# VH-VL binders against q9umr5: the designs that were tried, part 337

Target 1, 268 residues: q9umr5
Amino acid sequence: SYKPVIVVHGLFDSSYSFRHLLEYINETHPGTVVTVLDLFDGRESLRPLWEQVQGFREAVVPIMAKAPQGVHLICYSQGGLVCRALLSVMDDHNVDSFISLSSPQMGQYGDTDYLKWLFPTSMRSNLYRICYSPWGQEFSICNYWHDPHHDDLYLNASSFLALINGERDHPNATVWRKNFLRVGHLVLIGGPDDGVITPWQSSFFGFYDANETVLEMEEQLVYLRDSFGLKTLLARGAIVRCPMAGISHTAWHSNRTLYETCIEPWLS
Key: E = the ipSAE of ESMFold2; O = the ipSAE of OpenDDE; V2 = 0.75 times the mean of E and O plus 0.25 times the DockQ between their complexes.

## First folded at step 13 (VH-VL)

Design qk1 (framework fv_nofazinlimab; at its last look DockQ between E and O 0.01; V2 from the best seeds 0.00; counts 0 for: pae E 6.8 > 2, placed apart)
Fold by ESMFold2, look of step 13:
Structure qk1 (fold): chain C 268 residues (1-268), chain A 123 residues (1-123), chain B 112 residues (1-112)
Amino acid sequence: as target 1 above (268 residues)
Amino acid sequence: QVQLVQSGAEVKKPGSSVKVSCKASGGTFSTYYISWVRQAPGQGLEYLGIIIPESGTANYNEKFKGRVTITADKSTSTAYMELSSLRSEDTAVYYCARGSKSSDSTPYYMDVWGQGTMVTVSS
Amino acid sequence: DVVMTQSPLSLPVTLGQPASISCRSSQSLVRYTGNTYLYWFQQRPGQSPRRLIYKVSNRDSGVPDRFSGSGSGTDFTLKISRVEAEDVGVYYCMQGTYWPPTFGQGTKLEIK
């Protein structure tokens, strides 16, 4: 039988957005128990990411307890950061496949419609003034804002991304690395036509240097130092990279070809 | 200047629980890493656990996991340590201590200590 | 758990003379980030512990410059260049690199 699947949504999102994904799973893996977590929907997705992590943690515990053989996570956009933090903070998680759908794993440095909605007078070049303040860190978007031109402020101010990426040391870094490394597979999905995640290579742990040149995962300091286990995971063959062109940000969970190519093989 | 003031001494029977408070003044409590350490009479120091402000989670020394609970209340700038199922071996002075980010380095452990709370477990 | 072993456990020192306390860990204390979370604490009789040194060699504010920390990997040393009467007490090393933090047994410094 198929392992249960837990789905975590993104910013300004809800469980309804995954109806097509649920249909695909039901058709290819009938009998699979799929739970789309109905927490922090819509505007509540702006709550601090650590609050969201705590709430999702409480929701997944009974699901994982009922499935000692393991579960799979499918996590979209901002939800992929929530899920990666879960893998770090849960010493008892039993996740086999963590499937990351176009998530800003190394951060976001791009103007988007939702940023314009939230901070209408700001542009990416000056948003660091808001996001790297204690007040700004109370918003989920700012928890993964990563301005490559103010890296010292990012490293000091980030209450979330710099910690889960092991970019800033903290008392739990060693435990979080151990927990994260218990995942069976890390499946990274994204593509150049996403239109929201900036740079789109953030979905594959790539990001800008100070000149806005994209450095790939293997060129990142956190990979080279193996700060939270990426190098170890890659060396054991546990990282799957599945890029796909032609998919906009809102279409990752409703594209049949993407599902069959990048998701279905990992839903054992 | 940061100060930590702990609750007063307590005498408890075996099998009961104790909750020690640690009130911070000065600085920004929501950024404090509050550690708990104990010292049995005439003995060395033993680490119990810590609460981490960024994640809002506590980590416990496995020796005490299941008996110790560490929490914090940001509105009152107070951290708490509760130890349950008390035994005579739990007789000790219990300290809270904070760490905080203060420079380009990250010295997260115990630069300011509370005065200690004597907990005596006897029948 | 990382075992921290101090030597000596008792250290009588003539006033004005140097003192040295050794601390050895059961494994390297260097994190993947390059940081080494090795600390020294002083506990004067009847008082709470006080942090003297963080991250191997950094003195806290208000700690006299006669105190210095050094070492790397598994071997660490606290030195007092000229012992004064107020230095009497117990000194603990602690590692914070691996969970849980662990202390050495303590070194009791006394004036002979």
Scores: ipSAE 0.078, ipTM 0.651, lowest interface PAE 6.8, mean pLDDT 89
Fold by OpenDDE, look of step 13:
Structure qk1 (fold): chain C 268 residues (1-268), chain A 123 residues (1-123), chain B 112 residues (1-112)
Amino acid sequence: as target 1 above (268 residues)
Amino acid sequence: QVQLVQSGAEVKKPGSSVKVSCKASGGTFSTYYISWVRQAPGQGLEYLGIIIPESGTANYNEKFKGRVTITADKSTSTAYMELSSLRSEDTAVYYCARGSKSSDSTPYYMDVWGQGTMVTVSS
Amino acid sequence: DVVMTQSPLSLPVTLGQPASISCRSSQSLVRYTGNTYLYWFQQRPGQSPRRLIYKVSNRDSGVPDRFSGSGSGTDFTLKISRVEAEDVGVYYCMQGTYWPPTFGQGTKLEIK
């Protein structure tokens, strides 16, 4: 039988968004038990990511317990960060494939209309003033806001991304790395036509330097220092990069070509 | 200067398949996107699909999905477009075009085009 | 799919006179980032398409300054200030904002 699939949604999203994905999985892998976690939907997805991690953990633990052979995670957008954190804090997870579906894994520094409605008076260049404040970190988006021009503020104020990346020292860094490395495969999906994840290479752990030049995963300090296990995962062939053009952010979970190319191979 | 050189003209029977090649020179192939566009005689341009040569992942215009396959060989800096179940209406000049990952942050940069490959489908 | 509508489809022009081609999209071509991925291509007789303009108004290297692109949202224009003999061919607009990219019908520019 196929391993159970657990799906975690993104920002302002719900389980309903994954109806096509469910259809694809049922068609190609009949009998697969797919659970789309209906937690922190809609506006509730703005809650602090650590709170979300705790909630999702409570939901996945029973599922994992009933699946001794392991489970697969499909985590979309913001959900990808939630899942990465989940795998970092769980010392007993049994995740085979962790599929990061267009997630801002290395953070967000976008100036898009998608975010402007949430921060109508804030521009990309000034959002650090809000996000790196104590009250700003109460919002999920700020938990992974990564301003390349204010690295000091990011490193000191980020209560989520900087920690799970091991960019800021903390007592659990070694343990979290060990836990995350339990994953069988890390499947990174994203693409240049996303329009929301900025830069889109963030889905592949690429990101801006101080001059807003996009550097690849292998050029990132978190990789070079193997702060949470990326270098180790790559070395053992556990990282899969699946970029695709022509996919908008809201279509990653509802495109058949994308599913067949980037998702299905890892659901066995 | 980057150039795209395509394979020669093809004459095919209905129901058969054709595979057109597009070889890139003068640049780093893995840093490109390769799009395929066709143009029927006396008609406009129609987009077929795109590939990211570095990963080999392709996306297709749904109109051609199931019949078109786009692949790439990084070792030879060559992209391929295969069209199956050929019909008379598939008679066209097929073009490959380059997209850039760095210049415009879009797959459809299309600043460099191949010379085109005429594919004729006739009984 | 996004429909691109060009006008006119045929454009006879006297040498030295200006020319203007309109391109309208069925929906706004502005992306989340604020960029507008509208392109203009020139195809001379017997040749491959050549990109003239990218992102509405940016000329490619080697493109004469007599070519200019403008517009926003759904309405775009390519202008040639002084048509020359070498400008004969078909001009296409293309949107690259939405998948799949789509082209206008083409405008055939001829010399009177």
Scores: ipSAE 0.840, ipTM 0.923, lowest interface PAE 0.6, mean pLDDT 94
ESMFold2 (binder alone), look of step 13: mean pLDDT 93; pTM 0.951

## First folded at step 14 (VH-VL)

Design gl1 (framework fv_mavrilimumab; at its last look DockQ between E and O 0.92; V2 from the best seeds 0.88)
Fold by ESMFold2, look of step 14:
Structure gl1 (fold): chain C 268 residues (1-268), chain A 123 residues (1-123), chain B 111 residues (1-111)
Amino acid sequence: as target 1 above (268 residues)
Amino acid sequence: QVQLVQSGAEVKKPGASVKVSCKVSGYTLTELSIHWVRQAPGKGLEWMGGFDPEDGEPVYAQRFQGRVTMTEDTSTDTAYMELSSLRSEDTAVYYCATVSYDWETGRYSFDYWGQGTMVTVSS
Amino acid sequence: QSVLTQPPSVSGAPGQRVTISCTGSSSNIGAGFSVSWYQQLPGTAPKLLIYGNSNRPSGVPDRFSGSKSGTSASLAITGLQAEDEADYYCQSYDVHLSGWVFGGGTKLTVL
């Protein structure tokens, strides 16, 4: 009866972290087949995002094939970028709801404990020197690093985010847009107390301008140019925004009120 | 090296309670998550509950809800499991174990175990 | 009844290879939860052999290996030795029970 749900985790995640989310789904939608993809866990989550997209693509193909009525994606943190790329590169996906759970969809410009561990002498203002190098682009974190003060370097060096955003010309842009637009709904979830996603409005396709003033989705060039379909989806009524305060980055998948408000309605 | 040392064997009557202790050395309880697993004679392992390694709250297996209480004393680095309304079916060896996260692999496991405490419930 | 199903016993001669299966469901292994394996020698506490489906902790010989596919997992022991005679348990997490689950155990006999 209910469509299968595929869960894609984030950086340094485990399937165990999603146990409460899966329990909520079991309680409200009994019989739903839910799969947390057991790939790129721990240190492997640092591999280049295109490698992760390829691996996750291979895992979702048989699940989608067995569910001709469609599937839902719940994609957390870094996983939301993986999922957006999947929707673009798969000409045969059957995703109804893409639920983006506190994902840095317009990029990240903030220090984290994992960045300190990987690059102990770096701060956000100088991390572009590492991330916009060939060596840096071998790390997933750098694949969506978005320094608003070095936009020329971002546009030239980003091997992932600038491409899936359509910020750099490439031969697949038209096809990726068509594929992405086959999604039924895009559900954007995030909030000001996340503490990791910076700016937190990145989860809603907002981001800093050069003065670190947050511009909303509708003010972004990628929206205005409709480079991968955001404007079309919004006009179609297919974008759902569900902000919620009071939730830290690691608690999005273990908050019952968030689940009931922002996730449950979209798990048909 | 983490070591878990449990209290000694107990003999109890049906209807009584038992409280098993598990003292941690090598690390502190504030850094570890202790879970409890029992094994009836000649039978397999059965998870009873413990402190969740991610949020630190106690969780109990559904079979033991209402009969089990798990507590920790961080000043002595000692975890406790108390089982009430004992029945003959509760005769078992009770183990404490740590549940830990490995950041390299992204996995949880029950990696360090106490020596076990035999609890015998007989009339 | 055990949520994770293991054969009650397996046997092999010294030097042989044996495998022990662990069959779960869509609410545990099939939901993406990883499998751990434990060895229990008579009269002793369980010892971790494999975690995260296939990872071997320090000090465990490389003749022990694990794998996971679909809703099932397998422990393989090669170069069987007399000291391997023990009970073996698989373990995962189950979302319907909201808790950790162990298999029923497999007694390995070295002939």
Scores: ipSAE 0.809, ipTM 0.906, lowest interface PAE 0.9, mean pLDDT 92
Fold by OpenDDE, look of step 14:
Structure gl1 (fold): chain C 268 residues (1-268), chain A 123 residues (1-123), chain B 111 residues (1-111)
Amino acid sequence: as target 1 above (268 residues)
Amino acid sequence: QVQLVQSGAEVKKPGASVKVSCKVSGYTLTELSIHWVRQAPGKGLEWMGGFDPEDGEPVYAQRFQGRVTMTEDTSTDTAYMELSSLRSEDTAVYYCATVSYDWETGRYSFDYWGQGTMVTVSS
Amino acid sequence: QSVLTQPPSVSGAPGQRVTISCTGSSSNIGAGFSVSWYQQLPGTAPKLLIYGNSNRPSGVPDRFSGSKSGTSASLAITGLQAEDEADYYCQSYDVHLSGWVFGGGTKLTVL
């Protein structure tokens, strides 16, 4: 039988948003128990990511317990960060495949319409003033805002991304790394036509340097220092990169070709 | 507030087609996702299909595939449901309804309903 | 026969509490899709009563409440009133059918 699949959504999503994904899985892997975690939907997805991590943890623990053979995680957009953190804090998870579906794994620094409605009076270059404040860090988006021009503020004020990345020292860094490394495979999915994740390479742990030049995963300090296990995972062949063009951000979970190419192979 | 006003009762012969209209007011049709639900006399509600609230594409229940067509006229803010090859079992009250997303809760629901259109199929 | 199973009928006296169950499966409620409830008074169109498992639209009294657990949902009506006599339907989405689905309906009689 197929391992259970757990789906974690992104910003302002609903379970309904993943209907096509579930239909694809049902069609290609009949009998698979698939669950979209119906937590922190809609506006609630703006809650601090650590709060979400705790909520989702409570939901996945009983599912994992019933599946000693292991489970698969499909985590979309913001959900990908939630899942990474989840796997970092859980010392007993049994995740076989962690599928990161167009997630800003290395953070977000974009001036998109997606952010403009939330911060209508702020420009990309000025969001650091809000996001790196105690007030700003109460919003999920700010928890992974990564301003390459204000690295000092990011490192010191980011209450989520900087910590799960091991970019800021904290007492749980070693344990979180150990926990995350329990994952069987890390499947990274994203693409240049996403339109929301900025830069789109963030889905592959690429990101801007101080000159807004995009550097690859292997050039990132978190990789070079193996701060949360990326280098180790890559070395043992546990990282899969699946880029795809022609897919907008809101279509990653509803594209059949993408599913067959990047998701389905890892649901066995 | 959204209001849905449907066309009047229809009497059809078996094999014929019926086209029910649903005029929208309060909001424009482009702002709404119209779905159709029918109810046979003394029976329960049955979803027939509608326009997907996320991608705007028409989606039909498998049972009605090939026999139902749902269209929209944005110039008149009117949605239509046409059912062909009518059978006696198609005798029912047909409702149009809006499927809306609540951003606060992240949930969809059939939040507004038309008054219903009785379609009788008899020889 | 309905994908979502409801009791055909329930009854209660004025002022009492009644509960209507809605039993689904792993392909709908159990898959994580939310449940809505609709009230249909005799001779009228359905009206949204509960959405998103437990949310009330404006105008719906707080004596109506919804809950969801596992593959099932429940509608509770406290302080039952004569005007509550109606048919009640649960609704969700089913991945097997690739569409919205309704329960078979429950006729509530106020004694």
Scores: ipSAE 0.922, ipTM 0.954, lowest interface PAE 0.4, mean pLDDT 96
ESMFold2 (binder alone), look of step 14: mean pLDDT 89; pTM 0.923

Design gl10 (framework fv_mavrilimumab; at its last look DockQ between E and O 0.93; V2 from the best seeds 0.86)
Fold by OpenDDE, look of step 14:
Structure gl10 (fold): chain C 268 residues (1-268), chain A 123 residues (1-123), chain B 111 residues (1-111)
Amino acid sequence: as target 1 above (268 residues)
Amino acid sequence: QVQLVQSGAEVKKPGASVKVSCKVSGYTLTELSIHWVRQAPGKGLEWMGGFDPEDGEPVYAQRFQGRVTMTEDTSTDTAYMELSSLRSEDTAVYYCATVSYDWETGRYSFDYWGQGTMVTVSS
Amino acid sequence: QSVLTQPPSVSGAPGQRVTISCTGSSSNIGAGFSVSWYQQLPGTAPKLLIYGNSNRPSGVPDRFSGSKSGTSASLAITGLQAEDEADYYCQSYDLSLSGWVFGGGTKLTVL
């Protein structure tokens, strides 16, 4: 039998948004218990990510308990960060494949439609003033805002991304790393035509330097320092990178070719 | 508030086609996702199809694929449902309805309904 | 025969509490899709009563409530009134049918 598949959505998503993905899974892997976690939908997806992590944890624990052979996680966009944090705080998770579907794993620094909607009077270059404030960190988007020009503010004010990345010292860093390393495979999916994740390489743990030059995962300090286990995972062949062009951000979960190429191989 | 006004009752012979209209007001048709649901006399509601609220593509229930066509005229804010090869079992009240997304809850629902169009298929 | 199963009928006296069940499966409610409820008065079009499992549109009295658990949902009506006599339908999305689905409907009689 197939391992259960748990889907975690992104910003402002509905369970309905993942109907195609679930249909693909049902079709190609009949008998699979697949569930979109119906939590923090719509406006509630703006809640602080740590709050979301706790909520989703409560939801996945019973599922994991019923699946001693393990489960697969498919986590889309913002959900990918939620899942990474989830796997970091859970010392007893049994996740076989963690599929990060177009997630800003190394953060977001882009002037996107999402940002314009939430911060209509703010430019990308000035969003740090909001996001790195105490009230800004009450919004999920700000929890993974990563301004390369204000690194000190990011490191000190980011209440989520900087912590799960181990970029800021905290007492749980070693344990979180250990927990995250329990994952069987980390499948990273994204692409250059996403249009939302900025830079798109963030889905592969790439990101801007101070000159807004995109550096790859292996050049990042979090990798070099193995702060949360990326270097270790790569060394043991547990990281899979699946880039795909021609897919917009809202289509990652509804593209059959993408599913067959990047997702399906890891659901068996 | 959205209002949906449907065309009048139809009487058709078996094998014929029927085209029901649904005129939208309050909002433009481009702002809405119109779906069709029918109800046979004394029976329950049956979803026939509609325009997907996320990608705008028409989606039909498997049962009606090949026999139903849903179209829209944005210039007149009117949606149409055409059902061909009519059978006696197609006798029903046909409703148009909007499927809307609530951003606060992140859920979809059939929030507004037309008054219904009775279609009778008899020899 | 419906993908979502409802009792054919329920009844209650004025002022009582009645509950209408909607039993789905892992391909709809159990897959994480939300449930909506609709009220259909005799000779009228359906009306949205509950959406997103437990949310009430404006104008719907708070004596109507919805809940979801596992593969099932439930509509509860407290303080039953004569005007509540109607047919009630649950609705969700089904993976196996790749479409929206309605329950078989429940006729509520107010005694």
Scores: ipSAE 0.909, ipTM 0.945, lowest interface PAE 0.5, mean pLDDT 95
Fold by ESMFold2, look of step 14:
Structure gl10 (fold): chain C 268 residues (1-268), chain A 123 residues (1-123), chain B 111 residues (1-111)
Amino acid sequence: as target 1 above (268 residues)
Amino acid sequence: QVQLVQSGAEVKKPGASVKVSCKVSGYTLTELSIHWVRQAPGKGLEWMGGFDPEDGEPVYAQRFQGRVTMTEDTSTDTAYMELSSLRSEDTAVYYCATVSYDWETGRYSFDYWGQGTMVTVSS
Amino acid sequence: QSVLTQPPSVSGAPGQRVTISCTGSSSNIGAGFSVSWYQQLPGTAPKLLIYGNSNRPSGVPDRFSGSKSGTSASLAITGLQAEDEADYYCQSYDLSLSGWVFGGGTKLTVL
């Protein structure tokens, strides 16, 4: 029978938004236990990402315990960062496929309507003043805000992304890398027409340099240093990159072609 | 302040069609997703379909697929449900309702309901 | 038949607490879809009581509360009043039907 599939949503999401994805799985993999974790919905998705990681961890433990042969994760947008942290902090996770669905894995440096709602007088060029403060780090969006023009502030102030990337020394870095490397496959999904993830290549561990030129995953220091295992995973053949054009940020989980091409093959 | 006002009761013969209207006031149809729910006499609520709140396309419950058409006229803020090939078991009160997203909680609900339209299918 | 199972009736005395269960499956509540509850007084349209498992719309008294666990949900009514005599429906989304579903309804009688 098929491994259970656990879905982790993003910012201001609803479980209903994933109905099509769950229906596709139900059709192609009959009998699969599929669960969208009904936690941190709406405004609660702004809570600090470490609080969300703890809550999602508590929710996945019993599911994983019932499935000793393993589970799959499909993690959308902000949820992909929650899942990556989860894989690092769980000594005993049994995740086979970690499917990152248009997630800002190397951070975000772009204006969005939700960002304008939260910080209406700010633009991406000055949000570092808010996000790289202790108060700003109490918001999930700021936990992965990555201003390429204030990298020194990012490295010192980030309470989440700089840590899970291994960009700042901490006592758990070796253990987190070991835990993350137990994953069977890392499936990276995203595309140029997303419209929200900025740069969209963040979904593939690419990101801006100081000139806002996108450097690919293999050009990133976190890859070159193998800080949390990306180089090891790539050498192992465990990283799958599945870019697709023509899909907006809210449509990744409702596109059948995307599902069939990028997700379905990994749901053993 | 959303208000949904439905058309009046109808009596139809088997095999006919009925078209129920639902006029929205206080908001526009471009801001709301209208769904239809029916209730046979003495029975429970049954979802029929509506315009999906996320993509704005009509979706129909499988058992009504092929017999129901739901449309909207944004110039008059009026939604319509047409049910064809009527049978006696289609005798029911037909409600329109809004399905809306609450950004604070991240949840959808059927929050505003019309008064209902009785459709009787007989002889 | 309804995929969400409710008891056909429940009863309680004024001032007491009553609960109404809503039992679903892995294709609806168990898949992570939230539950809403509706009250229907005789001859009237349904009224939203609870959405998103436990949220109350403005104007609904706090003696109405909801919860969800596993594949089931529950509506609790405390301080029972005569005006609470009505039919109550739970509602969720179902993957097998690809649509919204309502429970069969529960008639609450105030003794």
Scores: ipSAE 0.749, ipTM 0.888, lowest interface PAE 1.3, mean pLDDT 92
ESMFold2 (binder alone), look of step 14: mean pLDDT 89; pTM 0.922

